# Miniprotein binders against Probable HTH-type transcriptional regulator ArcR (arcR): the designs that were tried, part 24

Target 1, 263 residues: Probable HTH-type transcriptional regulator ArcR (arcR), of Halobacterium salinarum (b0r9x6)
Amino acid sequence: MDPEAANNGEPRRITSVLNAVEIIDAIKEHRGITLQELTTELDLTKATIHTYMATLRQVGIVEQDGDGTYQLGDWFVPVSNYARNSTDLYRLGREEIDKLATQTRHTAHLVTESDGRQIVLYESMGEESVTTEYHLRMRETPRKLHTSAAGKSILAFLPEGRRETLISEIEFGTESSTPIGSPDALREQLATVRDQGYAINDEEEIHGIRSIGAPIRGRTEDVAGAVSVTAPKTRLQNAEFAGEVPALVMEAANIIEVRLETA
Below, E stands for the ipSAE of ESMFold2; O stands for the ipSAE of OpenDDE; V2 stands for 0.75 times the mean of E and O plus 0.25 times the DockQ between their complexes.

## First folded at step 19 (miniprotein)

Design f5 (from e6 with V53I; at its last look DockQ between E and O 0.88; V2 from the best seeds 0.82)
Fold by OpenDDE base, look of step 19:
Structure f5 (fold): chain B 263 residues (1-263), chain A 90 residues (1-90)
Amino acid sequence: as target 1 above (263 residues)
Amino acid sequence: SDPETLEEIRELFNEATELMQEAHELYQKGDLESVRRLVQEMLRLIWRMRELIRRLIEDSGNPELVYQASDLIREMAKIARELTRLVRDE
């Protein structure tokens, strides 16, 4: 088959790299995958997939369990640690997240944005923290910004043009739709976030879970990231949710912002 | 100018300290609803202070002034925490 990939104006990409990423994503999504399942999911021959898996296994990106299931290998651990440690946001923010978790006794997050999605750079657990499936998923899967308090705090302070672009890409009324039923309702909520300096999520993403987020602003009109506190509604009382926690989240965000600007 | 921004920062911090005093007086009177309103006002003051700090960063970039102003946010957050405690224990 002639590698005349139709010059449909798309930038040239290396198909083998894309396929390797797709395999990694499939393993992650299925929490392990067999060669047979991969052949069903990917538009590749069994022989081609086998060669990919052999290559990925050789470099430690993929491992194979005794039952023949492929998993992600330890290769990711030092690489992800390096990637995280190379960010000023992580280096300058980590200690403030630990303090925030200690002060609130809840789970605190340091969040960054990538391509309109939130990435958790760091999590700290306070004494009252409850590990939920939600927290695990947040670390493993980049989510759209509008879905969390941290994400909403970033989205609110992004440049208007970028914010509107990201809002236009939201499919409202889908299962992933926040209680925010429309683009205009989201814009109104984001305007409130800009006015008050923090975002809230009160059971919007998960029933019984609430969070507060504040932006970490960059040197320009850009946003470097956000800090957030997340807790079960039963453990985060209304008074703390309305007062102490917003104050501490804004304080932590300010400290990180100042460090980023003075570094 | 930096001097003008610093004066605004001082004014906001003074307002925060006055608010703390008022909240204690209201609490002693048993007016918890008014204390809850003052907590929200304190959050507004913290946000305004962050905007002033941002202005300091953009205008002069004097790290010492920025750190001094950030220390005021820390004190304001302590006030907000104290006020929150007053309304929680009821």
Scores: ipSAE 0.784, ipTM 0.932, lowest interface PAE 0.5, mean pLDDT 89
Fold by ESMFold2, look of step 19:
Structure f5 (fold): chain B 263 residues (1-263), chain A 90 residues (1-90)
Amino acid sequence: as target 1 above (263 residues)
Amino acid sequence: SDPETLEEIRELFNEATELMQEAHELYQKGDLESVRRLVQEMLRLIWRMRELIRRLIEDSGNPELVYQASDLIREMAKIARELTRLVRDE
């Protein structure tokens, strides 16, 4: 193959932008980080990191606390709102998620997929919602698809080639109470999801937490996202978990899917 | 085609209403395990209805017909909720 042709087709990468993103990621992952800790995490000198921080602080992307800890700044708030509000899925689905939370009295989510990971676009809490600290932290980080009912709904309806690639990247046995033990076990669950139209997470992600999810499909062989309802096991009886909640989740997913197809 | 898909939708919804009637009779006889089975069957009917709605979109994409069919899913979800109450109360 001609190396001149391959080079002509690929844009140049800018190292300083990649470094800034790594710094932002480190701040988020550590829930705040000091300059010294950054030198341990990144392959950059303390002086270089200090220079990045000066620029990032100037534009408001990072802030520094009185004890020297760096945090992400308020710059991200309007940017994230704009990015989320610009999606068709959020615009057309948000109100249905509010309705679902009211109907079930529990927490409802609107979820999309990006680069093989689930992103929570919208969360609505019903009157009986209970939120764990673990659940709050996980909303802030894109998670692998197999970890939740919403994610399994998405994974089940992805094209087979992409689904198999994502399954191959999972390290099984790292979930809390009842982790999926193997790729074949996951494939069996996903086949069931495709057959019945909804996914179950019964304490697989967090001990004591159960959820139901359903896919929001697109016109192609891909998936736009998913709808889910989540509650503590003590607040969601088996009858409701096996009956009315799947029905309500599938109803919400249907109307959002229809709106996307007719938008 | 729209007429063929609409006929299947009507037949599926009729099946859902018959299922509700059967569940109430089984409940009166105390056969709760059969009622739980019918709840699972209702969920399968809802999923099949979603598949028919996708066919309706592919056929014509007429928004009025598509949303009318979606109203039937809403009614089927209400039936599922009612059936769930039968086994929850027992």
Scores: ipSAE 0.821, ipTM 0.941, lowest interface PAE 0.5, mean pLDDT 86
ESMFold2 (binder alone), look of step 19: mean pLDDT 76; pTM 0.706

## First folded at step 20 (miniprotein)

Design i1 (from f4 with D2P P3E; at its last look DockQ between E and O 0.85; V2 from the best seeds 0.83)
Fold by OpenDDE base, look of step 20:
Structure i1 (fold): chain B 263 residues (1-263), chain A 90 residues (1-90)
Amino acid sequence: as target 1 above (263 residues)
Amino acid sequence: SPEETLEEIRELFNEATELMQEAHELYQKGDLESVRRLIQEMLRLIWRMRELVRRLIEDSGNPELVYQASDLIREMAKIARELTRLVRDE
């Protein structure tokens, strides 16, 4: 009997760890949260939540402001830096992202995939880069792959079964829905990405923002990640968007891919 | 063979060099639309080269061949950049 099989076919998990993650997510989502708000959001007693918060504060995962609002603590900073620095993708890709940002004068990203979501591992800002709220949000929240050029470049080259699974999980036609409008329209875009070797986002996610992305393939049919360039439409002209930037993104992705395979 | 794959990549690079020459001639004639088409063709060549580099990685345990192929992709990106500048400055 596999000791992991709980009675109802669900894998056995430690509820207290799940609850701690839910607390962390709640703090992040609300940009700070009170004990009362946590009690409303979580199916836990106020006393239990208080004990969680006391424990999380003790280890520095959570901090409490003078008004009683809970925030995420600095514990995450060195831990996240370690987690990032331990990845081959970051270690081998970072320099090429800096180079790409310099060459394009725009913002370059190194992106990885986790559970059908994109995680920004690294950002480099070129001379013409503009820090936007968009860039901050991309670092803070794993987004679904279809929402960005980097994500679409990954999604296009994932195994077909996994790609179709992820497409089936997309909510279309809601206020939070993708601008692509339909599953078939997304499939057509992804087919184009496979044919040309790069993805584009021309004001699709954010008005006035353009992005180009290219996949970094893994050893198998897997995708290790993506490289992208993002810029305001006013700074990334049509000629550069259609020529230089796609070429440089594909070059950077190729160099990283080669490094991953030869390391 | 891996060597045949590298030769195919070199053939694509040679094709790109010919396209670059054609693009300069078209630019001198003021045919910017044709130059834009050649840039798109150059991007297609870069992608085909990347697919061949991937094959080279899978088929060869020889990193030197992979590096040689990757250097050609770098040169292709320079060509695409140069052609883009021709179209932008007008």
Scores: ipSAE 0.814, ipTM 0.944, lowest interface PAE 0.5, mean pLDDT 90
Fold by ESMFold2, look of step 20:
Structure i1 (fold): chain B 263 residues (1-263), chain A 90 residues (1-90)
Amino acid sequence: as target 1 above (263 residues)
Amino acid sequence: SPEETLEEIRELFNEATELMQEAHELYQKGDLESVRRLIQEMLRLIWRMRELVRRLIEDSGNPELVYQASDLIREMAKIARELTRLVRDE
């Protein structure tokens, strides 16, 4: 259906806004893009894209480097900080993530869910943290919930109907080098998470990476987010991974959960 | 009632401290496999404690009681860290 046509009582969508978003997404995904490359990426003419760029530059959303490469403008920095800082989860959880990173000496995350995807609200690095460029890029892109320990913690505590809907949308065997093989295998993992209170990802998302996550639940059957600790397997040995790290992750999740419920 | 929930919390914490004592005794005997099993039990106690803290939020509405109960979870996490040190190669 034509996005600008009225249909089923839904308001009309404006195609030019959708195109502007696609252009912004392309600039982000390519870490800068030329006009010619953008015409290859999008099904729009060079002249049309040039007109969008002129408008986006006028408002400061896009900038152009001396070599003709388009970049996202600084407009996004304060806007994203405002959006994140306005959430109760970030405001009440940030310090606990810093403490968790210090206690474990590894990378800790505060994660929320939006539209079935995980969003990293805050990251804190401990003394022994090792963060690769690959990990940084992963944190900038919302991913499905089953791909991480934090995401599985959220998925396990979502209402059953919503959890089953999200499971039905997963294409198993396509997202990692050692993927979860089937819906039933995932359901079994999630049942374990509900029984024990924390989720494990031991090289399931990325070879050589392990993580522990725990849910931050809401007042009802819903979930506000999750905490997690992530490290290379060579830096996080079995004793800590099976013992103190789950304990510390669950403690941090409890404190944040309590603060959300009593604030 | 919040009094009943607090009593269950105290009983669970006492169980955790007894588990810590047993783990130290097993460590002195060199039985590290049993110590690892007790660490897993400690993690289960922490999760059960989180459920009791949520019950206390519903029963009490008194943030100070809830924070006091949460302090016991912090103490249990300290126990788990101590027990982890026993099975970590020195």
Scores: ipSAE 0.828, ipTM 0.945, lowest interface PAE 0.5, mean pLDDT 86
ESMFold2 (binder alone), look of step 20: mean pLDDT 80; pTM 0.750

Design i2 (from f1 with V39I; at its last look DockQ between E and O 0.87; V2 from the best seeds 0.83)
Fold by ESMFold2, look of step 20:
Structure i2 (fold): chain B 263 residues (1-263), chain A 90 residues (1-90)
Amino acid sequence: as target 1 above (263 residues)
Amino acid sequence: SDPETLEEIRELFNEATELMQEAHELYQKGDLESVRRLIREMLRLIWRMRRLVRRLIEDSGNPELVYQASDLIREMAQIARELTRLVRDE
């Protein structure tokens, strides 16, 4: 009888669940993974990993193709749709994102935050939108908040303690970092976002790509998400980038925020 | 309070409409840099209006007032679109 089995007052963790999640993450990260590759990624024996894979296949979470490579199964498709469709942010925001994409003629996004990372809840493509293979993959990967205009909008309005924690986890000045070269440079950008009401990403993440984002704020210290418009620089030129697009993005973010607060 | 906030909203929207009139006059005189400056001012007015809408939510939360104020933000965004068209001619 051990009432204190949990670490430091925290709830007990179930190791097999954590291992299953790590396996799922590895499959996605590698875009398919072999049993041998899993043994080098995880500190588990090949026999143990094989047992996990057998269970995950039985449930439909994992599938194995003809060359022995494991892939994620179809189980995730209906579950992800349910999770997204159940949120108030998606339900109340989807139509406004469609409207924004039509008005700007570019790609519009509805973004939420989870565990310090941005997640695209909805994407709508306007008449002039251009989607690359890279953009499709970007929707699949939760990224740190500083990498996009939508993410910076969220980061700027998070409570200070949480914002500073997330900033401390960014590796500045490396080949994997954004053109934002230091924590202080990022803080200055975020202060500007709070002052003007929208965030700019002008080729900071990807050369030739621009975006504008605005926050959807919570009633107190919470941020519900963000709205953004993204386009190639050749399609979103300076006049629109400095004028109508920030205005439309802020307007869309406002009505979604109002709907959340009055629903 | 709601009465104070509604008065600020009215004054800010009047400022936006006067800004639109001034921008058209400057455009007719060929002063495109001033028109671009007024567009930036309009973006500031939109953000200020969003903050006033937030204040209505926090004060009474009256949905009728909040949606009416939000309709003014929509109108201001349309003004920004129209002014942006003036400077596209470079």
Scores: ipSAE 0.826, ipTM 0.948, lowest interface PAE 0.5, mean pLDDT 86
Fold by OpenDDE base, look of step 20:
Structure i2 (fold): chain B 263 residues (1-263), chain A 90 residues (1-90)
Amino acid sequence: as target 1 above (263 residues)
Amino acid sequence: SDPETLEEIRELFNEATELMQEAHELYQKGDLESVRRLIREMLRLIWRMRRLVRRLIEDSGNPELVYQASDLIREMAQIARELTRLVRDE
């Protein structure tokens, strides 16, 4: 008997840690949460939740506003900076993202994959960049890979078994569904990405926004991450979108890939 | 082998250089659609070159060869940029 397996074949986990993560996620999702709202969301007693909140507040993971609303505390800021700064992808990629943003004059991103979701590790803003609510949300919430050019570039080069698993988890034809109409349409787009070496998002995620992404391949056929450029359609002309920007995105991705393999 | 991969890299870079010359000639003739076609071809060459860089990494991992090949990708990207400017300003 694997001593880590619970009686039902599930791996043994510490429930209190899971509950703490659920509280953090609930605060983030609701953009602040009250004790009463937490009691309705979580299968825990109000007294238990209060003890969690007191503990999380003591360590600065949670803060409480004057109205009693719980927020996430500044504890995350230095911890997240440390976590990011410890990655080879961030350390070796950051400078190339700054160069790419400067060269294109648009917003450049360094993206990594975690559990089939994209995480923005770094953003650089060019002279023509526009800060949108979209860019803020991309940093706050890991999104499914099929939703962005960076994500599609990763998904295209993942091992086939993992790619098909992730595609099978996509809800198509719902209000929350991808603009990509079917699994087969997505597979065709990903085949095109493998053939051309970059992904395009032309108003697929957000009206009036264009993106181009290229994969950063890791060792042993894995994908380490992606590079992307994002701009309003009004600022990224068709000529640049079809020529200069794909070239520079692929160049930046290559430089980062080489650095990762030679470091 | 590294020598075979290096020869393929040289061939691709020569093709990119020829493509650049052809694009300038076509531009001088006012054939912007053909220039746009050649930009798309340059992007294909860049991707082929990236695959060759990866092959160099996987075969020997010789850093000097990998960096030399990567410099060619930079030059090809600059060609694509230059050609893009030609078709944008008209």
Scores: ipSAE 0.816, ipTM 0.943, lowest interface PAE 0.5, mean pLDDT 89
ESMFold2 (binder alone), look of step 20: mean pLDDT 79; pTM 0.744

Design i3 (from i1 with V53I; at its last look DockQ between E and O 0.81; V2 from the best seeds 0.82)
Fold by OpenDDE base, look of step 20:
Structure i3 (fold): chain B 263 residues (1-263), chain A 90 residues (1-90)
Amino acid sequence: as target 1 above (263 residues)
Amino acid sequence: SPEETLEEIRELFNEATELMQEAHELYQKGDLESVRRLIQEMLRLIWRMRELIRRLIEDSGNPELVYQASDLIREMAKIARELTRLVRDE
C-alpha cells in the first residue's frame, strides 16, 4: 500500500497544516477575524480554534488586536522576502522591471504563475505611476490568469492541455465573471497573444486602466512568468499603448528570458 | 544551424532599419496613418526576432550569440520608440 494514498484515492495530508492555512486565508479574506467568526467559518470547535490561534500567535504568524480581532503577524514579511529573493525570476528580473518603469514612466510588474494564478513578485513605479487600491490588491491576492495582461500572456503560452483546463475552470456570465464573456472569446484573444507576442488589457479588468504584458518563456514549453506595464488610460496615450510600450515590454521579457536561460 | 538563425535575426534587423527609413519619409509627407501601420509591423518584427532568439537559445550553447541577438532587439525597441514619438507629437 503506497503510504501516500489515503483510503479514498486522495493523497494523505496533515489536516492540522491545512487548517492553519485555512485560518490564515480567513484572516486575510475578512481583513481580520474574531474567534467567533472563525468558529462559524471553520468546521472546528471553538476550543480547537482557540488552540490553533494560541499556537499561531506564539510563533508570530497571527497577532491579536486589543479588541480580540486576529490579524496576520509580521512573521510573513521576512519569510515572503526570502521566498521571493530565492527565485531566479525575481533576482534576474527585478532590474529590468525598474528599467521598464523608468522608460515608460508607468507601473511595471514582474509576475509568476502558481497553480493557474498570477503572483506579483515585484512592482516598480515610474514617475507617472499612480498607486491605486487595485495595485495593493494585486500584490495581496493571487488572481486567475485571464484577469490581467500579464496573466493572459502566461495563459496564452502555457501547454494547450493546461490552458484548456484553466479555461474550463473560469465562470463566465456571472457577476464575478470575466468581462471577456465566453471561453471562445478568451481562446481567440489568447491566439492573438501568441501571434503578436504580447497581451493587451484595455479597460477590461478595471475601468480607466490599461495594461500590456509579455511572457517570459522557460527552457521547455513552460512559461516562467511575465512582465507588464499598467497605467491609467488618461496617462497612457493610444500611440504609446500601441507602439512604444508593447516594444519595451517585449524587450524586457526577452532580456529576462535570456538571463534565465544563460544562468 | 545557430549561425543560420543569427543570420535570420540580422535580416529582421535590416528590415526594421528599412522600416525606420520608410517611416521617416512617410512622416515628412504627413502620412501618419502609414507610420502607425509601420509601427505595428515593427512590433511583428520584434516578436519574430524573439522567437528566433528562443530557437538560438535552444540550439546554441553559445551565450555570446544570444546576447548579440538580444542587443538587436534593444535597438528595434528604440526604433519603435522613435516611431511612436513621430505619431504622438501630432
Scores: ipSAE 0.819, ipTM 0.945, lowest interface PAE 0.5, mean pLDDT 90
Fold by ESMFold2, look of step 20:
Structure i3 (fold): chain B 263 residues (1-263), chain A 90 residues (1-90)
Amino acid sequence: as target 1 above (263 residues)
Amino acid sequence: SPEETLEEIRELFNEATELMQEAHELYQKGDLESVRRLIQEMLRLIWRMRELIRRLIEDSGNPELVYQASDLIREMAKIARELTRLVRDE
C-alpha cells in the first residue's frame, strides 16, 4: 500500500501508520474488539483491517484472546514505562506527589500535556482516597485540558496563541462538554487561575468530585504540567478545599518547577 | 538584582508570619469569618512567592538561594494548614 500524502514543502503523512493507531485506539476504547466490530466502527474494509491485525499481531502490539477478541499486547507495558521514566517531570516530581497524597490524605496526580490533552504521569493515593470511575478514566484516556483542575492549570499558562487554538476546538453547551457554557466563561475561569495560581474543579465533571490543581511551568514560556489533588466532596470539606489543599498543591508545584528549571 | 528579589521574598514571608499572628488574635475573639479571609490572603501570598522565586531563578546563578526560598513556601503552606485547622468544622 502506498500512503497518500501531500509532500510539497510539508512533512509527509503515512496513512497506514495513522490507520494502525486508529485500530489501537479502538481496541483500548472498547476494552477489546472483534474484527466485525472494527469494520463497523472504522471506514476500512474487512480485508484491509485483517491485514493490519495480522501485522500488528506479528509485531506483538496486538494479541487475540481465545474467543477471537483482540486486545492490546504486553508490548505497551515496557514502552510506556520507558516513555514515562524518561521524562524529567516524572523523575523530579514523583516523590513530591507521594508527599502531597500523604499530607492531604487524598489522591494526588502529576499531569503533563501532549497535543492539547492531559496525560496522567503519576498517581499517588492517600489514606482516605477512594477509587472512582473518574480516576480510572483520567489515568487511561487523554482528555481536553478544560475538563479538570490540572488541565485548566495547564491551559491557563500556555502561550495565548496556543490557548486560543485549543479553546476554539471545544464544543460548548452540549452533552459532550463540561458545564462551562461558552468560550468567554472558560476564559474568565482561566484568568482567575492566572491571578490566583491554582484552578478549581468543584463537581464540574462528575457529581460529588472536587479537585484543586496548580501549574508546573517550564523554561521559555512553556508549561511542563500540573499537580492536582482530587477527592469526593464528602471527604474533602470546604475548609480544606478552600485553605490547606490549594496551599499544598501550590507548594508541590513550586518544588517540581524549581527542580526542572535549575537542573 | 538577586539581592532585591531575595529582600522582597523575605518581606513577603514576614507578611505571612504577621498574618498568622493576626489570625490567632481573631480566632481568640471568635471571628472565624475574618480568619477565613486571612487564609485567602495567605494563598495569594504563596502565589506571589512563587512568582518571586521564578524571578530569582532568572536573576541568580546560585541554586542554593532558590532552594532556600522554596523552603519558605513550605513554611507558608504549614501556616495555611494551621489556619485551616482553626476554621475546620467536624
Scores: ipSAE 0.820, ipTM 0.945, lowest interface PAE 0.5, mean pLDDT 86
ESMFold2 (binder alone), look of step 20: mean pLDDT 79; pTM 0.743

Design i4 (from i1 with T17L H24K; at its last look DockQ between E and O 0.85; V2 from the best seeds 0.82)
Fold by ESMFold2, look of step 20:
Structure i4 (fold): chain B 263 residues (1-263), chain A 90 residues (1-90)
Amino acid sequence: as target 1 above (263 residues)
Amino acid sequence: SPEETLEEIRELFNEALELMQEAKELYQKGDLESVRRLIQEMLRLIWRMRELVRRLIEDSGNPELVYQASDLIREMAKIARELTRLVRDE
């Protein structure tokens, strides 16, 4: 029985495309990878991987450093810019994110959802913003929705069936300080988000970091994305965290939502 | 009806203005705990206003009315910022 054979109503899968994607993901995950390391990480022979790498290099998707390490090529830069710039969410929202970063003096994000994971479409840094290696990886790696205030804002307003499916895929008990410990604890947080219109993340993802997020909804049951502000706890203290920042985040999310619905 | 939704929007904004005045009076009395509670109520009014704006989108085909209502949310956020300054240390 061939799992790739066509079934009634299901299109045939192209294994070589899936393998190429796995190679690209491995290069990104390891921040560069050798052919030998790829053989260890993937269920493919060295000869097969060599053929993929030759093809990907010819197209410009992969490059090889002088030490034999493979990196992702510049091909992705204009492609990602085109994909991002073509979305209504980015085009109608990016200036509001700049304004929010200026108003709060912290880092503001415009976030969308794809396949149950958050993707940062735009980031604007305010005067007091901090960038770390962790924050750079946040921009590069789609994460599950429960891990951030932006993600929880999206998760809270997804249709119930989809929300419950995504909750069922979470492995609880593997989080940082002040983590969400159970599905019921997450559901309670999400109910609060629906009641108050914004989500908080108070050191749940990383110690010493706080964030506030709010949903950007569409005409359907689904959500278009979220707005968030993130800062060190020492710079986003209780008064701002409980007062003006939620207000500003909800205001930014509102105007983007309105622009999406009336454009 | 869009007319009914607009009336609710105006009433909610008037409530926000009353909260601002009440918070300033409580601040003068030194009751910062009550000011913090009113800030939380302001956040709830902002969320409620967002729901009314969304309803207005559904009820009305007039983008100008929707943007006018959104301007009130901006004003409410300014109120929240002002009240936050009253309870901010440093």
Scores: ipSAE 0.825, ipTM 0.946, lowest interface PAE 0.5, mean pLDDT 86
Fold by OpenDDE base, look of step 20:
Structure i4 (fold): chain B 263 residues (1-263), chain A 90 residues (1-90)
Amino acid sequence: as target 1 above (263 residues)
Amino acid sequence: SPEETLEEIRELFNEALELMQEAKELYQKGDLESVRRLIQEMLRLIWRMRELVRRLIEDSGNPELVYQASDLIREMAKIARELTRLVRDE
């Protein structure tokens, strides 16, 4: 009997760890949260939540402002830096992202996939880069792959079964829905990405923002991540968007891929 | 063989050099639309080269061949950049 099988076919998990993660997510989502708000959001007693918060504060995962609002603590900073720095993708890719940002003069990203979501591992800003609220949000929140050029480039080259699973989980036609409009339209875009070797996002996610992404393939049929360039439409002209930038993104992705395979 | 794959990549690179020369001639004639089409052809060549590099990685334990192929992709990206500049400056 696999000791991990709980009675109901669900894998056994430690509820207290799950609750701690839910608290962290709630703080992040609300941009700070009070004890009363946590009590409303979580199916836990106020006393239990207070004990969680006391524990999380003790270790520096959570901090409490003078008004009683809980925030995420600086504990995450060195831990996240360690987690990132331990990845081959970051270590081998970072320099090529800096180069890409310099060459294009725009913002370049190194992206990885986790559970069908994109995580920005690294950002480099070129001379013409503009820090937008968009860039901050991309670093803070794992987004579904179909929402960005980097994500679409990953999704296009995932194994078909996994790709179709992820497509089936997309809510279309809602206020939060993808601008792509339908599963079949997304499949067609992903087929184009497989044919050309790069993905484009021309004002799909954010008005006035353009992105180009290319996949970094792994040793198997897996995708290790993606490289992308993002710029305002006013700064990334059609000629550069259609020519230079796709070429440089594919070059950078190739160099990183080669480094991953030869390391 | 890995060497045959590298030779195929070299053939694609040579095709790109021919396209670059054609693009320069078309530019001199003022045919910017044809230059834009050739840039798209260059991007297709870069992708085909990347697929061949991937094959080379899978089929060969020889990193030197992979590096040689990757250097050709770098040169292709320079060509695409040069052609893009021609179309932008008009």
Scores: ipSAE 0.805, ipTM 0.941, lowest interface PAE 0.5, mean pLDDT 90
ESMFold2 (binder alone), look of step 20: mean pLDDT 80; pTM 0.753

